# Ledger of designs, part 34: VHH binders against Pyridoxal reductase, chloroplastic (PLR1)

Target 1, 350 residues: Pyridoxal reductase, chloroplastic (PLR1), of Arabidopsis thaliana (Mouse-ear cress) (q56y42)
Amino acid sequence: CSNNTSNITTFKPLKLPLFWPWQKVKMGPLSVSPMGFGTWAWGNQLLWGYQTSMDDQLQQAFELALENGINLFDTADSYGTGRLNGQSERLLGKFIKESQGLKGKQNEVVVATKFAAYPWRLTSGQFVNACRASLDRLQIDQLGIGQLHWSTASYAPLQELVLWDGLVQMYEKGLVRAVGVSNYGPQQLVKIHDYLKTRGVPLCSAQVQFSLLSMGKEQLEIKSICDELGIRLISYSPLGLGMLTGKYSSSKLPTGPRSLLFRQILPGLEPLLLALSEIAKKRGKTMPQVAINWCICKGTVPIPGIKSVRHVEDNLGALGWKLTNDEQLQLEYAAKESPKSMIQNIFQTR
Key: E = the ipSAE of ESMFold2; O = the ipSAE of OpenDDE; V2 = 0.75 times the mean of E and O plus 0.25 times the DockQ between their complexes.

## First folded at step 20 (VHH; framework vhh_7z1x_3)

Design L3 (from y2 with K65E; at its last look DockQ between E and O 0.73; V2 from the best seeds 0.74)
Fold by OpenDDE, look of step 20:
Structure L3 (fold): chain B 350 residues (1-350), chain A 122 residues (1-122)
Amino acid sequence: as target 1 above (350 residues)
Amino acid sequence: QVQLVETGGGLVQPGGSLRLSCTASGFTFSNYAMHWVRQAPGKGLEWLSGITGSGGTTSYADSVEGRFTISRDNAKNTLYLQMNSLQPDDTAVYFCARETYSWGYRDWFDYWGQGTQVTVSS
């Protein structure tokens, strides 16, 4: 009696992609997923509670993101606290290198790092060296996007010019595929764009705080400028550091220093949180998914921070659908009813 | 130049009290939220408490809620931490830190004091 163990080929149901290739977003010469992931939490002990024991989980989160078509990962050379400075880039590099799915396709991953405008970076060469240092930590030959983390125009205008030249040089040297900026206001954004244009370097991205909590006049102006100039807006903190997740309330605050901020803002967010909740319920989505989708609907590429597989799973649900115009207006109206807006980055220029 | 200087640390018996001070200089003190953070031997940094620039809002970690009180005197550019019912596990270096919203540059805080040692022992 030959027991023919019928190898039931468990047909893994073809998981439909969360988004189609044609839904990829252009960012200069790059094609990126409609959503990226931020890695600020990687190496941040005090604010985000990073521990090295989490590295395996972070790697799993990274792999899950890749498997679902996410190819944009935002990092910075300043991420990581204390001895863990640069840890985000190191981890990201490790994960890219060790990924089985990326064998031969490492170039499909768009690493967007930000270079801090440290006071001691006073020459274009030093800024190029910062790029090289990031490449070393990432263990890659070329970055997807090199970004100036913030402008120094308000306090060190001479340094600003040097840093701009540094961006040009790293581009010319082929260390980055594209260049971007972060925390630039409308006026400075135009200035750097024009400068780079004169040097034959396209500005591909502008990264700012952009969410239902941060959609003021300045943000809208920046978005308008980006649209006019062919710059892709990257929206960081699309969830308002967690305030838009529905996890927190006046009676349930986060642990750590964010609790002070949340105590100031959350009591006035009831209308917005209610609107998010209602739409989420109607759509069969989560509040974070709705908040992220709103950013996408506004024509931005949101980069929510991830520190777990659960975060990735939830955030991926923000893709493959769109809020209606009416839903967007409802959310925006509710957001405007809030007496307090999100605190803006202190480096945000005009 | 921004400077933060902690004082008031020392040796205290269990159940005792201490009042820490942090004197700030080189910036408009009232425009910044201030925080207390501690580091115990062999442990990581632990956030304890924060207070807004005006002093109108405070927040505490669960570990110190009800025992510690954060306050400030903006006229004196001084942050305070009243610590009551101290326990041996409160032994640490205590730091005052200025809050910043730089989103990745120097974390949540941009300036720190040198710290003051608090030892709770019988």
Scores: ipSAE 0.852, ipTM 0.952, lowest interface PAE 0.5, mean pLDDT 93
Fold by ESMFold2, look of step 20:
Structure L3 (fold): chain B 350 residues (1-350), chain A 122 residues (1-122)
Amino acid sequence: as target 1 above (350 residues)
Amino acid sequence: QVQLVETGGGLVQPGGSLRLSCTASGFTFSNYAMHWVRQAPGKGLEWLSGITGSGGTTSYADSVEGRFTISRDNAKNTLYLQMNSLQPDDTAVYFCARETYSWGYRDWFDYWGQGTQVTVSS
């Protein structure tokens, strides 16, 4: 270039990679790893193929995550199918209790669970009892985060106010260290924040579908509100239910009911999948690691699923480095250029 | 009230055919993807096939592709499964199920039928 002088050409070193597991991020009063793990698959028989014979491998995966500095684990009182209702919470509690690495410090694990807005949860006391039932299944004395799983504003607005008071009561009674919400749209998110603030209860987290497949206008507005109000966004389905892994193609679909959804969406993702593949190759990473790292770069805490030791090993590789701004823009452009994106969760409110 | 009712099960000889129907009520049928799932004696649930609300896209498990055909008639609120080349391993209770997009909650399907028995035996 024409301006080649020694002071202009002085090398400016790249910053060290961000997102090491020990570089915890703030989530209200909590400090959590920059990535957590979701446990939706634990007890989910049809979609995720859970069998009780898998419990030993799940426990090994939990221990590996813990050994590598992960302290956030997300579950829900609705996780588990059929007679396995509540199984995800029971397994997580078992693994925490049996962990020798946590002996005497089980409270260092941040358990985030969610309470379904079932139609029989009609009083704040009933909602508090749901929290106590979760604590019983988990065999712990206090949750890290108690979350309302979805808003009832669209169909039962009087119930929603009762559930909000239930969150206040859970916090005031010391049953949870913090409160959060899931599947709240922009309008309801601001409303519950204001409700909780006037009652001295900080809203620490908002959990929504957020990924390179789910980053439309509404999701970006939710993110902006979270940033403005000091709420940490937790990204669920950061891999688009597996669509962003590179494991599947139009000729190799997942087994089970996801295959119908994949047939509708996956063929329309070619620009995004190519961009993920290109960046993964350039960085010596996998496509899941790039997709998860992108969520972290956006200031969210992603919670990819945990099914096996191998999945945990791969997902841990999303930590310890950072996509450049140009790489982030490349992925975002490719996502917007793709003819398809993920369908919004039916529970997400306005 | 959402209801799904399967009919058309029964006893059939190996190599035979059977058509299952699932009649839906209490919701706008064409807005929902629908699926067939079976449970063989002593086995877990096995997903078989799914079809979009419009009927424009279908998907099949490897075990039934080429032998089973999912279809729907939205004017009659009815889902179908045409089963050809039936073998003893196809003996099971067959369920229809409604998909909703409620990821991160209990099940992929929010409503199930009661099931209809299919028995393949000589």
Scores: ipSAE 0.648, ipTM 0.885, lowest interface PAE 1.6, mean pLDDT 89
ESMFold2 (binder alone), look of step 20: mean pLDDT 88; pTM 0.887

Design L4 (from y2 with A61V; at its last look DockQ between E and O 0.83; V2 from the best seeds 0.74)
Fold by OpenDDE, look of step 20:
Structure L4 (fold): chain B 350 residues (1-350), chain A 122 residues (1-122)
Amino acid sequence: as target 1 above (350 residues)
Amino acid sequence: QVQLVETGGGLVQPGGSLRLSCTASGFTFSNYAMHWVRQAPGKGLEWLSGITGSGGTTSYVDSVKGRFTISRDNAKNTLYLQMNSLQPDDTAVYFCARETYSWGYRDWFDYWGQGTQVTVSS
């Protein structure tokens, strides 16, 4: 009696992509999902509570993102605490390499890394070497986007010029498919754009803090410049480090050093949190989904941080729909009623 | 150059008290939130407490609430941690750290002291 164990191939129902391929966003020469994922939490022990035991979960989160059409992953060469420096890139590289869904399609993943403007990076060659080091950690031949993590114009203007040349060189050498910047203000953004243009290198992206908590005059100006120049704005911290999730209140603070920041800002966020909650309820969505969708509606590519499958599942719900103009205005009005805005990155230039 | 120097650590009996100090130099002390972090032997870093630049707002981890008090004297460029009702589990190296909002460069803190050893033992 040969027990023919019929391998019931459990046809995992082809989950329809949350967004259609034609809904991809152009970012220079690249086509990316309308939302990416940030990996700042990967390797960050103190702020985000990273442990190596989480790596399998992070890999599952990564795979889930890929399965649902996410192809943009933001990282940095400076991510990781202490001995775990570069851990985010290492993990991302491992996950890309080990992904069964990416067999032969690794190039469809857009890895956007940021190179820190460390004080000891004083030559264009050193900056190119930083790119090579990232490629080594990622175990890939070419980056999607190489980004300058911040401008040194305010404190080391000569270094900045060298770093700009470094961006040009890494592009010319084919180490990156495109170049971008992070934490550039309006004036400095125009300067680097013009410089790169003179060198025949298009600036594809500008990454800044952009959310319902960070939508001031400067952010709007940056967005306007990006639109004018054909630069895609990447919005980091779209959830305000968690303040826009609805998880926290004045009476329920996060653990760790964020608690001090939240104590300063949350008491004034009640109108915004209420607006988020109301819209979320009306839409059958979560507050994070609404907050992320707002970033998308504003024409940016948000990159919420993920550290679990749950985060991915929730964030994916931000796609495939759009807030109405009225809903956007309601949220923006509520945000303006807040007496305190989110703290801006200290490296953000003018 | 930014410098943070912790003092006041030592050996204390369970139930005892210590006052740690952190002297800051090389920057405008009052413009920065300051924090205390500790590391016990064989354990990771644990955030304990933070205080805003003005001293107007403080925050604590639950395990030290009611026992530890963070304060600062901006005129003296000094951060304090009053530790009462110390327990053996409080044995650690204690660090003061300056808060930064660089988001990816040195994470939440950009400068640390060398630390001061606190040992709680009978």
Scores: ipSAE 0.841, ipTM 0.947, lowest interface PAE 0.5, mean pLDDT 93
Fold by ESMFold2, look of step 20:
Structure L4 (fold): chain B 350 residues (1-350), chain A 122 residues (1-122)
Amino acid sequence: as target 1 above (350 residues)
Amino acid sequence: QVQLVETGGGLVQPGGSLRLSCTASGFTFSNYAMHWVRQAPGKGLEWLSGITGSGGTTSYVDSVKGRFTISRDNAKNTLYLQMNSLQPDDTAVYFCARETYSWGYRDWFDYWGQGTQVTVSS
């Protein structure tokens, strides 16, 4: 029966950060955590099973990420299915606005969104209006990064130039702190970099499918160009839509349409999955943590998805440590010896 | 113009069988994985089964394994779902859907049929 009077002046225990501020990475004018989180699942009913009853859990997951120093959150104006079109942005905006930890500091979160290259976005003003619509859904005054979701070069090259001018206008009007692209191949990436540079608009990021399951010649060429031009590569699907988690096998497939893709690809990944498992065991980590850490070691910023507090807790364990060069080479060799890899996004250009 | 048209639905008694068809046009059918999805009254969409473009690989949700069989005839541009041992909780509108490979964009499927009603009742 001790009676402590700690309520008068309570000293909270020191909580060490998962990473120090000098470990943040530069992304144009922005300083971002070495890992971000993606929100594709927010509003995605069929593939990810979203229901509005999950919003409290998603909010708790968002707060956990924020408490651990994560400041990069990726969304898109196309995220949300059916009547939930735009729901991902609305949820992210709600969570930012309601966060007690961000009170007075909402602008310290780097919101990255993407604007779809819809066929009706035919003027730079229409593209700027898409950005304003995203800001309205998010309930914020300025994006961290406004991204063109994919190139139209292969089917509508004149539209693409209009969309590039739209990115310039978004930046000039102060609607975004930086601009980026998603699903750009090597040739179009160099072209948009040159276009933006001559207009004084730095291309801060290129977001592509990059992982131990998607590191072929073209993806490595994109990475090389990013390194040379000072563009930060954002790695989406760092876990190969779940194939690199160790959660699934031929007898335990994910529910939903991913199971078909898993049945075709997962058996061909045995050397890679064994290497991941071996390193995870040796380091006292999980396979997702190793796969995400590899992306970080390559100098990319991975954005694994947020679906639950438990998923965020696990993914945060990818921070605060580094695979050795030998471990990285072991994983890369195992990936190259695996007969299967991920199918590339149909939006990715040359 | 991509079109997917489902047929073969109807009323069936518990324990009965139906074969659904989905006729595809406007694209190279054999290049695309195809899926069946259903929606029961007042409920959300439920993915049931998928098949690769060649037909070489299939997958099923656990609740229909052993009862439902997905297949395709690429010469006829037709996707099939053979449904056996039907029960009242299989009552739904059944859709065929074409898979996209556009990760991180709105939907896993880009085109859907109009759906065909399956009703399992005495």
Scores: ipSAE 0.587, ipTM 0.866, lowest interface PAE 1.8, mean pLDDT 89
ESMFold2 (binder alone), look of step 20: mean pLDDT 89; pTM 0.896

Design L5 (from z3 with S54D G55S; at its last look DockQ between E and O 0.76; V2 from the best seeds 0.74)
Fold by ESMFold2, look of step 21:
Structure L5 (fold): chain B 350 residues (1-350), chain A 122 residues (1-122)
Amino acid sequence: as target 1 above (350 residues)
Amino acid sequence: QVQLVETGGGLVQPGGSLRLSCTASGFTFSNYAMHWVRQAPGKGLEWLSGITPDSGTTSYADSVKGRFTISRDNAKNTLYLQMNSLQPDDTAVYFCARETYSWGYRDWFDYWGQGTQVTVSS
């Protein structure tokens, strides 16, 4: 594509990446992109409107993320509704297998999945078998991260101990490269870290609701513990289920069951949404890009969802720049001055 | 044991009305947001309406707004759906569902009723 000459002298312009390789973040033994993508919408019929006719678009979105250096994809064995139970894992596995850019290199993608603490998972062997079922749906031999989806400490503490042992067994059997947890509060996070450490299994990640709508004292305490113990915090719902996008208002609500939640919270977010809009305009960015960038600036790895090529294109624009400290403080102050914030996940422990 | 039981379905002529009830047991009903969802023959699930624990906020799908009214009586542990101006395309099984607050990594609803059949036929 070069300087008017024929094929005797060819120069290809260097394509600049959205982030440099040294901007990747450590997550236990893994090196991951500073943002990942979540797959909750894959197979979720009622909330997210999934239909199998969308699979080609989802595959294109997955490939766009890969082409731009994203290597972390988060899923769960509970993702997919009704007859589509497990569909998110099946789709992710299919896309990894079919990717021409990953041909012979499928293990370079860090697949993070989560194993639900279902009441019938009562032995470590049953939990290990849940991991094997996930590997089968994904059509891969090893996960990047195997995660306990939530703690049972508040209602079934004996079950939790066998689930922790299940994580140890998954690691020792080579089924996962690392282990993590989701929805763990400060006390339980320290406890599982100590439990795993004495058994030679490093806890690489803790995944919690963390965003400009969910950054209260407890979430900041979890972040501090992660920093002290070498655990990478993964921020789920970095856009507050869409509340931070600027797409909705009190008179323009999402379709589906989110509408009830949005009616409760969104009218109370005007100071925060205004601050997001002002910074987005100043920076030539979108409001989602600013909200995701804030999570990155706090040292977390956000995992916004994949629904379309357009959404992935926009979310990738959160990379390659950083909010100034003053801009971060402006957003945090505006969030504090907003009379509403996100409802805490019922599964988050103390 | 969490249990949701719908009643009040039946056969009605176009333009008619029905009132569905969902009786809850096995949990503190007044602490949970509740919803109605339907499934027409051969179709997927369609969310219709939701109501907060204190009835302070309600929300409706565009397809039923103005015709359907969600309400609850926390003293009776009962959720209601008043359906007016029914048309043949409202024919479906209607389900009561309890909202979980386990966002982003699990289903939006953790418990469902068995459903009640509504048939709108001339």
Scores: ipSAE 0.673, ipTM 0.896, lowest interface PAE 1.3, mean pLDDT 89
Fold by OpenDDE, look of step 20:
Structure L5 (fold): chain B 350 residues (1-350), chain A 122 residues (1-122)
Amino acid sequence: as target 1 above (350 residues)
Amino acid sequence: QVQLVETGGGLVQPGGSLRLSCTASGFTFSNYAMHWVRQAPGKGLEWLSGITPDSGTTSYADSVKGRFTISRDNAKNTLYLQMNSLQPDDTAVYFCARETYSWGYRDWFDYWGQGTQVTVSS
């Protein structure tokens, strides 16, 4: 009696995609997931507690993101503490190269890096060289988006022009698929857009701090300009460095230097945190998911920072649904009740 | 040029006290949050304490809470760290650092002092 053990092929239930392909967002010539991931924590020892022993976990987080359709990864050439400068790009490059899911599809990953406007980058050629250095660290031939990390217009206007030319050159040389900027105010955003247009280079993205903690007049104006000009707004720090996660309170602060900032802002955030919590409960979601979804509802592409598989899993829950207009208004109203706003980037121009 | 200079380090017995100073120059000191960070031999950087520009808010690591006090005198462009009840584990180089809100440029701090050595030994 030959016991034919029928190999019941356990049909792994087809995991419904978190979002449909038609829900991808255009960013210039690129098609990206409605949410990306930021890699600021990768290589940052003091603020984010990076250790090299975490690299395997970061790789798992990266793979999980890819498996779930995330194809936008934001990094910078200045990320990494001290000797770990550039570590985010190195890690991202390694993960892309080693990914089994990306075999032959590496080009589907949109790497968006930011080039720091270091004082010693005084020529367009030097700025192009910065791009090449990033490509070397990433071990790729072409970036998805090359971004100027901040404007120097307020303190070094001549350098600003050189850096703009550098963006044009890297585009013309095919080192990047698209060009973007970060930390540009409304006026300066229009200026660079117009300049690039005259050079035949489209501006595809503008990255600014944008969240329920950072939605002031300037942010709204930037968003409006982006919409008018066909620029995609990338929202960094959508969780307010963790303040919008519900993990922290006046009695439970983060460790490290963020604690000083949180002590200043958290006491006034109670209405917002309550609103987030209520909506989250109603939706069967987490507070971070609601906060990220709000950014998406506002027409931005949020790039929450990830440093673990758990972060990825949680953040992915922000996709595949939308807050109602009433819920958005409730959150925005609660946010305005806060007496203190989030600190803005010091490089943010007007 | 931005400069931070730490002073006041030295050798102290367990249970002793030291007061560190950090003198700032080359920037408007009163506009910046300031912090103390230390590095023990063979260990990584450890954040200790921070203070807002107006001294209205202070924060401390659990490791130094109740023993260390951060303060500042903006008129003198000086940051202070009063360290009481010092222990051997407090042996480290102590740095003052200026907080930046550049979000990715030079991390959370953009300028550091050269550090001052504190040794706690019997």
Scores: ipSAE 0.814, ipTM 0.937, lowest interface PAE 0.6, mean pLDDT 93
ESMFold2, look of step 20: ipSAE 0.659; ipTM 0.890
ESMFold2 (binder alone), look of step 20: mean pLDDT 87; pTM 0.877
ESMFold2 (binder alone), look of step 21: mean pLDDT 87; pTM 0.878
OpenDDE, look of step 21: ipSAE 0.794; ipTM 0.932

Design L6 (from y2 with W103S Y105S W108S; at its last look DockQ between E and O 0.01; V2 from the best seeds 0.00; counts 0 for: pae E 4.9 > 2, placed apart)
Fold by ESMFold2, look of step 20:
Structure L6 (fold): chain B 350 residues (1-350), chain A 122 residues (1-122)
Amino acid sequence: as target 1 above (350 residues)
Amino acid sequence: QVQLVETGGGLVQPGGSLRLSCTASGFTFSNYAMHWVRQAPGKGLEWLSGITGSGGTTSYADSVKGRFTISRDNAKNTLYLQMNSLQPDDTAVYFCARETYSSGSRDSFDYWGQGTQVTVSS
């Protein structure tokens, strides 16, 4: 906003950092960048076509994120397909260890991982051991955030209590700086918050599918609970598995298992995709940047995937600006006007 | 009326030091993050440093890290830039800038000072 003399007429292009340090957001004791990156694609041959020949590009993409102030990276002990089980954590650990920019400050990266509720994980000690195995694959001494990957309340309620005690033990043993949950619905979220609070363990984050395609009554209720209780919502799939990118159409579907979902949902998204396109054009941004910026404007921390240097470059463009309130409402009304929305994760509870 | 007035510029030899001041008036100074920006002759604006309203958090461009220190005295409504190890390429007009109160975004400066000239020359 120029309100002074002509001496500032060369203000553009002013080279600024992508965001200020005070735009970092609190997640319990942690201070994280307003956007993080997800590593689901790292080792995922089925959905994302991962090959080990991609590792150098993934490492370059990781370094680009770090250079631009991103410090939150989300992974899981289940990430990687087939023989590559756990590969996402191994790659992240390798990149952290090998980073020249992180020498002497590896602890400034906030690693968030998730522990799957596999049917053979039936004791709290087994979840503590899962956490130790994740630390070993990552080659770090402490996680930023240890997360339950999903709740078992709907099919194995006794395992649920074991999961919760496992988080308490991970925290008390100093294996994690903070704890979180993923795919918890409103009722279970309040329950685990209260359970952990009485045991002196603050719940710092709740990770759910949250986007312009996943903002129905239940997801908004989760957001409201997070806001009230001081829990940071982490938005996964902020681009609706790619539906919000403008890259695909009913005649240009993705390869693989996403194709069926896209065929069912994408044709019904015209009002939303038009609104995204119009705002992107108006702001000189891309549709992904608008969709991610919307998540940031809602006070969530989106975690789009790291797939290539170019995708990281594009996603970083979601930072440094804000949608106006009118633009946010336009997108939200267009999303509600669209007859289709994303299918919710079947493991999300009540 | 919002005013920002920079002082402390001048001529200094390479390796020397200067402290710039920016005196603020017409607004509640402690509510605003503040920044230093410079413009070298014939070049565009370069952001140098920023500080939160409380003074609790600072940020620096890589070109000045370790040489420049931003600070503020909210009781005196004054922003400072301590510049050490000055070199000829630090020659510029230096401006203080106020970050918009309602903003959490970059590209949100709403008021600027008139600038103060710093010349580093033997």
Scores: ipSAE 0.111, ipTM 0.624, lowest interface PAE 4.9, mean pLDDT 88
Fold by OpenDDE, look of step 20:
Structure L6 (fold): chain B 350 residues (1-350), chain A 122 residues (1-122)
Amino acid sequence: as target 1 above (350 residues)
Amino acid sequence: QVQLVETGGGLVQPGGSLRLSCTASGFTFSNYAMHWVRQAPGKGLEWLSGITGSGGTTSYADSVKGRFTISRDNAKNTLYLQMNSLQPDDTAVYFCARETYSSGSRDSFDYWGQGTQVTVSS
């Protein structure tokens, strides 16, 4: 009785290359990693519980991201609570400057900042000055992407036109490598694209809330427009401000203002969370990794927020593989079964 | 133009009560979640409480849970904060704020009132 010990070749899961099999994603003239990192938590006290004591950890997180090929960092001039206004840009600038790995290669980092459409920014020159202020905080000579943070078309259409001209001027002056927008609805997205085109400035990116919690008709339409026009969609809040991580429940809520949102949405997310968990288990991945990967599979560049090394480590696991179409459909179906969707950005235009 | 105006602040003894009001204008009040935030002297901003647009859901910080009650009257475009069992540590400027998760400014709040001073002292 020859015991044919079938050597079950334990297929050591091929250590997925650190790099997404598809080369860098094009974003206008830029080449970016298939995933970026958002820095909204940097300097945000109320929503994200920022403390200055975290700065060293944030720096470590930044370095780890760079070491693993992440080169897109999203920020904004409005990030930071109160006196910490602009803190995200300051920290990002500091980290870029102090990075040993970036010696002579600082230009490989794509800094995408957003300029708030503040009511007092009423001239194109003032908007250009906002860009200069961001450059000063970042301690760099040129931004990767300058973004209009939101449209004013719905309440201040004259200001909107001035801000558009401001974007053009930033580009013409070489302060930014590319221009983008955030929180634009489908109609306004086409309008600004056409305007910029007439001015010889390509629109390279559109940033919207896009996740398994935010994939409604409008998001899909925006994605379609982006694909048609050659605009890269950047998906912010790919984890639904943490709801899709599996860390929270009705009995375990986050602290701060997010608790209100979670109380509203989380009880109805059980089908989606279960689907995420099942797929995660099957793939040997985490729920966040699956949620982020879904965004990538949809052709977007997700920018999950990071505030720790652990976040970076986890999120990096979203790269180097793809959900199957069936898995995507399973997740989308589960998401549709959830009675409540993520709240939309109030500044998002139609 | 969106406006938020806080009222009801003042001096109160420890253990006392105070009711703050925030009157909103320039937007459909019922469509927005509203929050109370405070800033004590020399300290950062502290989130206290939030309420959904309809008023159906509320949330509180642990520091004020059981003592403070947030409510709203949408017919009057007014947000309220009932503060009971006030302590010296509750001394701060209190702000009402409109919720947004898009602006990136001021920690997910796009509009703030000027604030009202609350002082708890013996």
Scores: ipSAE 0.594, ipTM 0.860, lowest interface PAE 0.9, mean pLDDT 91
ESMFold2 (binder alone), look of step 20: mean pLDDT 87; pTM 0.878

